# Ledger of designs, part 14: VHH binders against (R)-2-hydroxyglutarate dehydrogenase (hgdH)

Target 1, 331 residues: (R)-2-hydroxyglutarate dehydrogenase (hgdH), of Acidaminococcus fermentans (d2rju7)
Amino acid sequence: MKVLCYGVRDVELPIFEACNKEFGYDIKCVPDYLNTKETAEMAAGFDAVILRGNCFANKQNLDIYKKLGVKYILTRTAGTDHIDKEYAKELGFPMAFVPRYSPNAIAELAVTQAMMLLRHTAYTTSRTAKKNFKVDAFMFSKEVRNCTVGVVGLGRIGRVAAQIFHGMGATVIGEDVFEIKGIEDYCTQVSLDEVLEKSDIITIHAPYIKENGAVVTRDFLKKMKDGAILVNCARGQLVDTEAVIEAVESGKLGGYGCDVLDGEASVFGKDLEGQKLENPLFEKLVDLYPRVLITPHLGSYTDEAVKNMVEVSYQNLKDLAETGDCPNKIK
Key: E = the ipSAE of ESMFold2; O = the ipSAE of OpenDDE; V2 = 0.75 times the mean of E and O plus 0.25 times the DockQ between their complexes.

## First folded at step 1 (VHH)

Design z6 (framework vhh_7zox_3; at its last look DockQ between E and O 0.27; V2 from the best seeds 0.00; counts 0 for: pae E 10.6 > 2)
Fold by OpenDDE, look of step 2:
Structure z6 (fold): chain B 331 residues (1-331), chain A 122 residues (1-122)
Amino acid sequence: as target 1 above (331 residues)
Amino acid sequence: DVQLVESGGGLVQPGGSLRLSCVASGFTFSDYYMGWVRQAPGKGLEWVSDIYSGGSTGYADSVKGRFAISRDNAKNTLYLQMNRLKPEDTAVYYCARGDTEWYDSSGAFDIAGQGTQVTVSS
């Protein structure tokens, strides 16, 4: 079976190839996204396509696929908004998606940011890189084993984060809207107020509930321990950015780590070195380094996450081809 | 405005069956992860079942083999077939829309309906 994979980055290519050893597909990986007629036409001679985010299987492109004889449409994403699913079904395309990838990718990043802030490694390494090896009072740190870590959101990612912190010796408490079972060995579920009161580090892994707005509000921050660290690798909308800035400036927050921003599309993916950011709040966040650490939405940018997406996609294709169905079939 | 309207709840005897329905409006239903959660008296919210936009399904261990979730995208409707009902299934059942953002992989939902009461009693 010939498979065309869209939006494959150079660093990801070896993973696609390695995973294919088990499946034996004739794969072609291209960096291009499905977003034009021309990119759709690339599927000529292929039996299946594997899409990603920002690939648009709209009516036009689906028609092209149909004309070209493409048989299967897969996306290596949980989201399927980029596919006109109804029209694809009308055209008779079996489709599959990837409901989950590596929660560790995001959890580990959150832990990393927390630890960087806790141990001031960003500050320290940036100085030594400039050959400043002086030790100052700012470098004085706590050990995580002496910290209480609060996890807000105890889903798949939150649980993994909790496990990691627990493994490092921290006392881990968590809050979720649901009663989470089976986590008692590494996390004690408590109220949000208790999380805020007791936590030296808080990491957010909660869903964004539109009706409730931001979770991290001025009130939220006020209830936190002085000097506590906050990490958000979930969604930018969960945080009142201005409130966080004020908290960091006042010393209420000892540090803030984030992989997401409310309005991040304006900055993430761009080289803006030496430029003033259009969003003044983002400018302020950047200026608060090293108390504020920003990663440009790298949560899932890991070999394991990619591997998971690719493996599941290849399996989806195999199942569809052999049985006409798969657990992740788009119905 | 986004709306979810549950129906189908009621009083049944142990071993009985109910079929819940949830009609969605105000958003592209077919693009969203959907699910059912329930809240028993004096207890917190409990995840019951979910179905991804692609049709993949999941079930809590407590309902596995007894409940079946499905969706009709053409009708913007989510279903929960509940068979072999037990007294412990007594709860308010909520239809809920999931967040599509992966980073929010808590399995939680961003909006829910008003709920429908399910009572299983002799």
Scores: ipSAE 0.010, ipTM 0.317, lowest interface PAE 8.9, mean pLDDT 91
Fold by ESMFold2-Fast, scan of step 1:
Parts: sequence; structure tokens; C-alpha cells
Structure z6 (fold): chain B 331 residues (1-331), chain A 122 residues (1-122)
Amino acid sequence: as target 1 above (331 residues)
Amino acid sequence: DVQLVESGGGLVQPGGSLRLSCVASGFTFSDYYMGWVRQAPGKGLEWVSDIYSGGSTGYADSVKGRFAISRDNAKNTLYLQMNRLKPEDTAVYYCARGDTEWYDSSGAFDIAGQGTQVTVSS
């Protein structure tokens, strides 16, 4: 089977090749994304395509795939909004995605942002980059072993974050609607109010439930300790962005780190250097550096997460080709 | 409004089997992760299993190899096949829905039903 993989970066090539050893596909990896007629036509002669989030499987591109005889559309992402799923179904394309991958990838990024804010390393390194080696009062830090770290959401990612912070010597408490078993060695499960009142650092790993709205509201922020650090590497919609900006400006929050933004598609993936952002809340967040740290949704851009995404995509293709079905089939 | 109606619970002897069902209405069933959670007498909620619309599944370590979750999107129905039941499986079992945009749904769901009682005793 001939498989065209879009959006493959040079650093990912060895992973695509290594993962293919047990599947034996005839793979071609290209750096191009699916976005124009020309990039869609690259799929000529291929049985399957593996897309990523910057690809656009819109009506026009899906029509080209149908004419070229492409049979399977896979995406190596948890998100599927870049595919016109209804139209693809109408054309008869079986589709599959990757719902889960390394929880360590996102957990480690959350820990990294928390530690950068706790130790003021973004502030300090921005100064030394300008040859200012003077130490000031703002650089004075509490060691994480003297901190209480609160984890909101004790799913796969939150539990890994809790384990890492515990391994560094922090007192770790967490909240979840479920009674989570098997975590007692590294995390004490408590109420949300206790997490908010006791934590020096809070990291959010809760899912976004549309009916419930934002988890981090003005009331959530009011209950937090003065000068506490908040990290969100889960979903932008979990945080009331205006409320967080107000909390950072007032000093209620000592820092805010995030890998996600509500409405991030308007800015992430784009080079907007030297330009004013259309969303004034995003402009304010950028202006609050280094008390606000933003990474552009790259929590899963790691060796293990990419390996998982590629392996699961190859397995999805095998299942679809052999049985016509797949546990991760988009329905 | 969202409704989840659980059924299939009952009294069963250790080593026996039960099949739970949950009929959903008031939302687009295929857009959500669906799962089962349970609450033993005097204990908190415990996640048991979940399933994505396409069939990808997760299981708590305590039930792996014994329970099988499945769904029928055309019937808006979720199932839990429980085999080799133990006294420790005694609980009220709730059907729950989760946000499909979150790839780790183990800790996140809405319980809208009354639950179904499973009692494992001789």
C-alpha cells in the first residue's frame, strides 16, 4: 500500500521510517501541507494520505482525492476540524484519527512553564540576552519543594504532571470529579476549594465541557493564593482570558503560562512579528511577557508523542484496509 | 434536554456476567465520548471505562480483561459487558458523556442518569 504523509518535518523522518518497519507500507513523506490544488494532486498514485492539523481537507481537495483514487484519509492528530467530515463521508472516504498519545509530552511542557515562572527564567534570560547580568529582587524564588502544587483534572496527563512535581519534592494535591485510585503515593485528592486555597502553582488538565464553560473564572482566581502561578496546557476555552489578564495586571496571579488560547487558530501557526494582533486580549497577553508565557500549541511536538501518532495512524490504516473498520474511525 | 437511561443491573453471583445498557437522548450521541462510572456504597465515583464515537476504548486497571465497552451510534445506545464479576464490582453504575475534543476523557464526564445497581453476592 502506497501512503503519502503530509507536513513531515525533517526531524520526524526517522520516526516515520522506524514505525513503518512492522507495517511495510510504501511511504512518501513530504514537508508540504494539504492546502492547494497542487498539494492535493501530490496524492496521485497513492492509496492513503496521512494529514496533520495544518492540512485542509476541504470540498475541493476531497474532490481531487476522489478523482485520483485515494481510498483512505487518516489524520495523525486528535483534532479533526481540518477535515470536512460530512463531505468526506458523502464521498465514501473511511477516515481515522489519533485520539490519545504520550501524556508526558503535555505534562512536561506544563511543568516547564510552571518552573520558568517560579524561577523567573524567562525574565532573567531576556535580560542576559541584552548583556544585563545584574540580579534583582524579582529573581528571588521559592524552591518547588517548598511549594504546594495543585492539579485540576487527574486524567492521564494530570497524573503524570503530579508525578513529576512530586518527584521534584513538591507537595502535590489534586482535584477530579472521580475518586482516583492508585495515586496516593504522589498526590492527595482534595476538593477544588482546597486546591485553590493551598496551591502556590496550579496546572489545569481538565477537559473542556461546553455546557460547563470556563473552569478558570474570576471567582476561581479570587480563591487562589496571592502571587500564585497558573498553567493551562489543556484547552484555551477552560480559561476566561480577560479574567486572567486582570489577575496578572493586579498581581493576584504571579504568573500565567499557556500552550493554548481560546480562538488560537487566528494567530497560532502564523508569523505575525511586528504586527498588532486583531484580538486585543491576545495583544495584552503578549505585552505581559515575562509574567505571561505563551507557547504556540506544541505540547505534543515531542519524540514519543510523534511516535505514538505515527504508529496509531499506521495501525488505523491496517485495520481499515483489512476489515473496513477501525476503533479510531471517524463516524 | 439531555437524558441518559441506564438498565441491565441486578443481583449476580461471583464469577457471573451482566450487560448494562444506556439509552441517550437530547444530544448528538455520536459527537461525544461515552463512558461508565460507578459508585460503591460509602465510596466516591470511580471511572470504569470510556469509548470514543469511532470505538477507541479505555479501561480502569481493576476491570481490564473482564469488562468490554461498546456503542451503537444508530441506536444512541452505550453498553458494558461485565464478565467474571467480583464482590468488589458492587456499585451503582452510571452512564456518562464527555467532551469529544479532549483526547483524555478518563477524568471528565456529565452524569445525567439515575444509574443502575449491580450487586455481586452469593
Scores: ipSAE 0.020, ipTM 0.541, lowest interface PAE 7.4, mean pLDDT 89
Fold by ESMFold2, look of step 2:
Structure z6 (fold): chain B 331 residues (1-331), chain A 122 residues (1-122)
Amino acid sequence: as target 1 above (331 residues)
Amino acid sequence: DVQLVESGGGLVQPGGSLRLSCVASGFTFSDYYMGWVRQAPGKGLEWVSDIYSGGSTGYADSVKGRFAISRDNAKNTLYLQMNRLKPEDTAVYYCARGDTEWYDSSGAFDIAGQGTQVTVSS
């Protein structure tokens, strides 16, 4: 079985190779994405492809794959909107995806951003990078063991974040629509209002439900403690960006960290150094560094998350090839 | 506005089968991943199974090979086929709505129904 893997970064290659030891596929990994006729034609001689979210399995590219004899379409992503699923089914392509990977990857990034804001390390290291070693009052920090950390959303990722902060000595409280049992050793479940009133650090791990709108609104921010830290590594749409900017500018919010932005496609993945950003809210967020920390959707860019994505994709292909079905089949 | 109504629970002997149903209303069912969680007497909530809007499924290790989740988007209905039931499966089973299908979400469920009791005893 010959497999073409798109969008593979050099650092991921060892993971693709190591995972393949149990499967024995003839793999070729390319940095290119499936986004043109030319990149679709790279699949000549291959039985299967593994895509990423920047790969577009549109009608043109699926027609090319059909002509080339590609039999299986895998994506190492939870989202599948980059695939024209109805057309692929009409052409007879079995398809599969990866619905879940490491929750630790996201939780750890959220904890990291919170701790950088709490201990002022971005501020301080940006000054020492310019050879300024003076200590000032802004560097004075509360230890996390003296903080209350509020976790909004106690699913898989939120529970990992809660466990990490608890292990660091924080008082951890959390909110979820369900009454969650079995978390009592590391988290006290409370109402959202209590999370807002008591927390020095709030980390967002809630789902985005379009009908419910944003979770972090002006009212949410008004109810937070003065000078508290907010982190969003979940979905950009959960946060009213303009409200957060206003809160940071006024000092209501002592720091804001995020790995996601509402409308992030206009900036993430691009080198825009030296250029003015077209979205003025994003321009303001960047200008608020180091009180605002932005990572460009790196939550799943870790060894374990990539390993999960690759192993599941290889297993999906094995299942499809041997039985015609798999647990992660796109229907 | 949003409602999830579970049915199909009951008393069954070990080794028996039950099929749970959950009828959803007040939202676009096909846009959401859905799941089953359960709560045994005196225990916390335990994730049992979920199914993504595109049809991919996940199962807790304790139920793999015995339970099968499915959904009918045209009927706004979620199902859980429960086979080879064990006394350890005794719990209230809740149908739950999750995030939309994007992985970068927390994976938390945001609403559940009243639940349906499953009791496995001889």
Scores: ipSAE 0.000, ipTM 0.369, lowest interface PAE 10.6, mean pLDDT 88
ESMFold2 (binder alone), look of step 2: mean pLDDT 81; pTM 0.822

Design z7 (framework vhh_7zox_3)
Fold by ESMFold2-Fast, scan of step 1:
Structure z7 (fold): chain B 331 residues (1-331), chain A 118 residues (1-118)
Amino acid sequence: as target 1 above (331 residues)
Amino acid sequence: DVQLVESGGGLVQPGGSLRLSCVASGFTFSSYAMGWVRQAPGKGLEWVSDISYGGSTGYADSVKGRFAISRDNAKNTLYLQMNRLKPEDTAVYYCATDEFSWGYEDYAGQGTQVTVSS
């Protein structure tokens, strides 16, 4: 079987090769994302494509795949919004995704952003990079062991974040709509109001549920401690971006770290240095550095997460090709 | 692919009873905690009840004494017995698992509508 893998970075190539040992596919990896007619036509002669989140499987690109005889559409991502799923079903494409990968990857990034904001390391290292070694009042930091850390969403990723912060000596509290058992040695489950009122640092690991809208609203922010830190490495839609900007500008939030943005595809993956961003909210977030820290959706850009994503995608393809079904089939 | 298929909802009078069912597939059902959450029109999600893989149960104060959660691991099915229903119990009820509902993944079910009206 011939498989075209989009959006493969040079450092990831050995992982794609190593994972293929058990499957024996004829794999071609390209750095291009699926987004134009030209990139869709790259799939000529291939049986399957493996996409990532920066790919765009719209009606036009799906029509090209249908004409070329592509049979399987896989994405090595937990998110599937980059695929026109209804139209792909109409064309008869079986699809599959990767619902889980290393929870440590994203949890570690959330912890990293929180610690950078708590210890002002972006600010301090930005200054020393310009040979300014002076110490000022803004550099004065609370140690994380004297902080209460709130975790909103106690699923796989949130539990790992809670464990890491607990291991660092923080008091960890968390909220989930279900009562979670087996976490009592590292996290105390409380109400959302208690998380907001008591936490010096809050990290979001909740699912995005469209009917509920944003979790981080103006009301959420009002209930937080003055000067608290907020981290979102989950989904951009979980935060009201305008409300967060207002909170940072007013000093209500002491810092905001994020690895995701609502509408991130318009900027992430692009070199826009020296240019004004089309979305004025993104321009404002960038301008608030170092009180706002943005990473360009790197949470899963780790050795273990990439290995999980590739291996599961190869297994999904095998299952679909042999049986017409797989545990991770997109419905 | 994880599938959760809810059923058993409908229109019922105050004081009535309904039994909701959720048939799970695509994961090892017996290894995960399961639960019910609901969403009333124009409101956010409210946790209703959960049951651990070992059978320990929890209930929201609003439903305690009226609702009973149970599971049948041999049938991969979760149940919610709802008694003495009130108009404020009107909501779409969703089946959820702690593996998928409390991370980046949205739960897969379409829900089952419960309407309590005279």
Scores: ipSAE 0.000, ipTM 0.249, lowest interface PAE 13.5, mean pLDDT 87

Design z8 (framework vhh_7zox_3)
Fold by ESMFold2-Fast, scan of step 1:
Structure z8 (fold): chain B 331 residues (1-331), chain A 120 residues (1-120)
Amino acid sequence: as target 1 above (331 residues)
Amino acid sequence: DVQLVESGGGLVQPGGSLRLSCVASGFTVSSYEMGWVRQAPGKGLEWVSDIYSGGSTGYADSVKGRFAISRDNAKNTLYLQMNRLKPEDTAVYYCAKSDYWDEGLYFDYAGQGTQVTVSS
């Protein structure tokens, strides 16, 4: 079976090859995303495609795939909004996705951002990069073992974040709409208000539910401790960006770390050095460095997460080709 | 418009059985991770069971071996078969759908719930 893999970065090529040893597919990896007619036509002669989140399987591209004889559409992502699922079903495409991958990848990035903000390492290293080795009052830090860390959302990723912070000696509390059992050794589940009132660091690992809107609102921020740190490596829409900017500017938030932005596709993946950003909120976030730290949606850009995404995608293809079904089938 | 309508609750004696139904409209149940969550009096929400779009199922330890989740795609309906019911199973049961975050722990509550009371 011939498989075209979109959006493959050079460092990921060994993982695609290693994972394929068990499956024996004829794999072609390209750095291009599926987004234009030309990139869709690259699938000529292939039986299956494996997409990323920045690929767009819209009606036009799906029509091209149908014409070219593509039989399976896979995405190595947990999100599926980049695929016109109803139209793909109408055209008869079996589709599958990767609902789960290493929760440690995103959890570790959230911990890293929190620790950088707690210890002011972005500030400190930005100064030493200019040969300023002086120590100032802003560098004075609380150790994480003297912090209460609040985890909003106690799913697979949030629980790993809680375990890591607990392992570092922090007092960990968390909130979830469900009563989560089996976490008592490293995390105490409490109300959202208690998380907000007690936490020195809050990390968000909740899903974005459109009907509920942003979790981090002006009211949420108002209830937080003065000088507390907020981290969002989940979804940009979970945070009211303007409210967070106001909170950082006022000093209500001591720091904000994020790997995601609401409307991130307008800037992420692009080299905009020396240019003013079209979205004034993004410009303000960048200008607030080092109290605001932004990583460009790379929480899952790790050895284990990429391996999981590739292996599960290959297994999904095998299941669909052999049985017409798989546990991760998009219906 | 997305809507989930639960039914099948009621009063039952310990050791008895009930079958809950959830009729979906505005979307197809087979296209989503679907589940059942419950809220006992004075307690928080507890995840009970889920079923993925591909058919794999999960159960809370408290109900494993006693409850079975299923769906009928032709009727666009999700079911929860509850056997060997215990007083601890007394709760309002909600039908929920998910966008595949962190595996079965995050659901949208689209229904009003159905009351299950297990009493001697």
Scores: ipSAE 0.000, ipTM 0.424, lowest interface PAE 10.6, mean pLDDT 88

Design z9 (framework vhh_7zox_3)
Fold by ESMFold2-Fast, scan of step 1:
Structure z9 (fold): chain B 331 residues (1-331), chain A 118 residues (1-118)
Amino acid sequence: as target 1 above (331 residues)
Amino acid sequence: DVQLVESGGGLVQPGGSLRLSCVASGFTFSSYAMGWVRQAPGKGLEWVSDIYSGGSTGYADSVKGRFAISRDNAKNTLYLQMNRLKPEDTAVYYCARGWYKSPYFDYAGQGTQVTVSS
């Protein structure tokens, strides 16, 4: 079976090759995304395509795939909005996605941002980069073993974050809409109000539910300890950005770390150095460095997460080709 | 489309047994991990057990040694054998379709009521 993989970066090539050893596909990896007629036509002679989130499987590109005899459309992403799913189904394309990958990837980034804010390392290293080796009052830090860490959302990622913080000696408490069993040796499940009242550091790993709106509201922030740290490496929509900015400006929040922004597509992936950002809230977040730390959606840009996304995509293809169905079939 | 239909619930005395069944349709049953989740009165959802496509099983500590999950791929049916039932096991039991590792599930049935009472 011949498989065209879009959006493959040079550092990922060894992973695509290694994962293929157990499947034996004829793989071609290209750095291009599916976005134009020319990139769609690259699929000539291939049985399957594996897409990324920056690919656009719109009606025009799907028509090209149908003409070329492409049989399977896979995406190595949890999101599927880049595919016209209804039209692909009308054309008879089996489709599958990767709903989950390494929980450690995102959990480790959340821990890293929390520790950078707790120990003021972004501030300190920015100063030493200018040859200022003086120590000031802002650099004084509490050790994480003297902190209570609150985890909001105790799914796969939240549980790994809880385990890492517990391993560092922190007191870990967490909240979830479900009662989670088997976590008692590293995390105590409590109410949201108790998480907010007791935590020195809070990390968000909850799903975004549109009907419920933002989890981190002005009321949420008001209930937090003065000077506490908040980390969001889940989804930008979970946080009221104006409320967080106000809390950092007032000193209610001692720090805010994020790997995601509501409306991030307008800035992430772009070099905007020397320019003012169109969204004034994003401009303010950038200006609040080093009390605000932003990473440009890198949570899954790791060896293990990429390996999982590739392996699951290859397995999805095998299942679809052998049975006409798979656990991760897009409906 | 995907349909999961539970049966086998009812009233049973403490120490008794029940066997729950779930008939699946609309997908290739043998390719999916399947599981059971429950909701007790006044409590949240709790994962009970799962069985992967390869046959590996998992159990919540609260039911381990008392419950046994199994599947019949020829009949597209998932089972939960519940032994030595306790009042604490009183809940609505839902059949759920999962892909890989518990407790992630993307479809659940309408549920079947289990009441353990004297």
Scores: ipSAE 0.000, ipTM 0.101, lowest interface PAE 22.3, mean pLDDT 89

## First folded at step 2 (VHH; framework vhh_8pnl_2)

Design p7a (from p7 with T52Y R53S; at its last look DockQ between E and O 0.61; V2 from the best seeds 0.00; counts 0 for: pae E 7.4 > 2)
Fold by OpenDDE, look of step 2:
Structure p7a (fold): chain B 331 residues (1-331), chain A 121 residues (1-121)
Amino acid sequence: as target 1 above (331 residues)
Amino acid sequence: QGQLVESGGGLVQPGGSLRLSCADAGFTFSSYAMAWYRQAPGKERELVARIYSGGSTNYADFVKGRFTISRDNAKSTLYLQMNSLKPEDTAMYYCAAELYDSTGWYEFDYWGQGTRVTVSA
């Protein structure tokens, strides 16, 4: 079976190849995303395509795939909004997705940002990189074992984050809309208000629900401890960016770490060094360094995460091809 | 806080039928994909069936048309109709609420306490 894999970065290619040893596909990995007619046409002669985020299997591209004789459409993502699923079904494409990656990838990043802010390592290392080795009052830090860490959202990623912080010696409390069982050893589930009241560090791992809007609002921030650290590696839409900026500026927040931005497509993936950002809120966020740390959506940019999504995708394809079904089939 | 509560398990003879229910007493049921998992003694937990928020479904290969997953959003209840049960279907069955981030970055899974299904002559 010939498989075209879109959006594969050079560093990921070895993983694709290594995972394929177990499956024996004829794979072609391209850095291109499915976002044009031309990129859709790349699928000529292929039996299956493996998509990622920012690939768009819209009607146009699906028609092309149909014409070319593509048989299977897979996405190595949990999200499937980038696929016109209804039309794909109409065209008879079996589809599969990857429901789970490495929760550690995102959780560890969140913890890293929190720790960077807590210990002021971004600030200090940026200074020493310029050969300034002076120690100042800003560098004075708390130890995480003396902190209460609040985890908002106790899904798979939130639980891992909780575990990591607990392993580091922190007191961990968490909030979720559901009662989560089996976490008592490393996380005490409490109300959101209690999380806000008690936490020195808050990390967000909640889903974004459009109907609910932002979780981090001015009211949210008001209830936090003065000088507390906030981390958002979930969704940009979960935070009122302007409110966060104000909180950092006022000192209400001691720091803000994020891997996501509301409207991040305008900046992430781009080299805009020396340029003024079009979004003034993003400009302000950047200017608040080192109180604000931004990573450009790197949560799943790890070897393990890539391995997982690739393996599951390959398995999905195998199952679909052999049985017409798979546990991760999109119906 | 929401809680998933399974019911409907029990002892049944081979070839018999059971209907499992999972009630969500918490959050917006309709926003979640829902799934049934099962875990036999000494085995890993495995997916049985999934129903997406939009109503689409997928089944494990071993189901082979024997089981039907459905949901009633108005009642915030998930169902698993199990027909033609076999001894190998004996397991603890768990209800799960699954929410996935649109970008594919995040997974949220919430579990019930489980209901035991025993298929034996």
Scores: ipSAE 0.021, ipTM 0.391, lowest interface PAE 5.8, mean pLDDT 90
Fold by ESMFold2, look of step 2:
Structure p7a (fold): chain B 331 residues (1-331), chain A 121 residues (1-121)
Amino acid sequence: as target 1 above (331 residues)
Amino acid sequence: QGQLVESGGGLVQPGGSLRLSCADAGFTFSSYAMAWYRQAPGKERELVARIYSGGSTNYADFVKGRFTISRDNAKSTLYLQMNSLKPEDTAMYYCAAELYDSTGWYEFDYWGQGTRVTVSA
């Protein structure tokens, strides 16, 4: 089985190779994304492709894949909107995705951003990088063990975040639409209002459900403690960006950290140094550094998350090839 | 907040039928994929069937046309009709709510407490 893997960075290559020892595929990893006719034609002679979110399996590229004899379309992503699923089915492509990967990767990034904001490390290290070693009052910090941490969303990622904060000594409370069993040792499940009222740090791990809209609204922010920290490493659409900017500017939020933005495609993945951003809200967010920390959707860019995504993709291909079906089949 | 509650389990003779139900309130039922899993003594929990929010279904190979998953979004209820039951189907059966959003699968699984199905030898 010959497999073309798109969007592979040099640091990921050893993981692709190591995971392949148990499968024995003839793999070729390329840094290119599936985004042009030319990159689609790279699949000549291959049986399967493994895509990323910046790979576009649109009608043109799917037609090329069909002509070239590609049989299987895998994506090492939880999102599948980059694939024209209806057309791929019309052409007879079985498809599979990676619904789950290391929850630790996302949770750890959220904890990291929260702790950077709590302990003012972005502020402080930016100053020491300029040889300023003076200590000022802004650097004075509450220890996390004296904080209440609120976790909004107690799925797999939220529970890992809760466990980490609990392990650091924080009081941890959390909210979810379901009653969550088995968390009593590290998290007290409470209402959203109680999370808002009591938390010094709130970290968002809720799913985005379009019918429900944003979770972090002006009302949400008004109910938070003055000077509290908010972190969103889940989905950009969960947060009213303008409301957050206003809250940071007024001091209602002491800090905001995120790995996602609503409309992030306009900036993430691009080098825009020295340029004004076209989206004025993103320009304002950047200008609020170091009270606002932005990482560019890198929450799953870790050794374990890549290993999970690659292992599951290889297993999905094996299942499709051997049985015609797969637990992670798209549709 | 809501809780998934399974019902409809019991003792049945080989070749018999059971209908499992799973209900709760306090979540956006129609937005979730719903699934049945089972766990026999000494075995790992395994998928039986899944029904997506749009109505598409996926069945484990061992089902072989014997079970039918369905959902009633108005009643926030998931069903599993089990026909032609075999002793191998003896297990605890669990209801799960699994998230799909516009970007695919997000990192949530929610589980019920289970209902026992016993098919006599």
Scores: ipSAE 0.022, ipTM 0.554, lowest interface PAE 7.4, mean pLDDT 89
ESMFold2 (binder alone), look of step 2: mean pLDDT 78; pTM 0.790

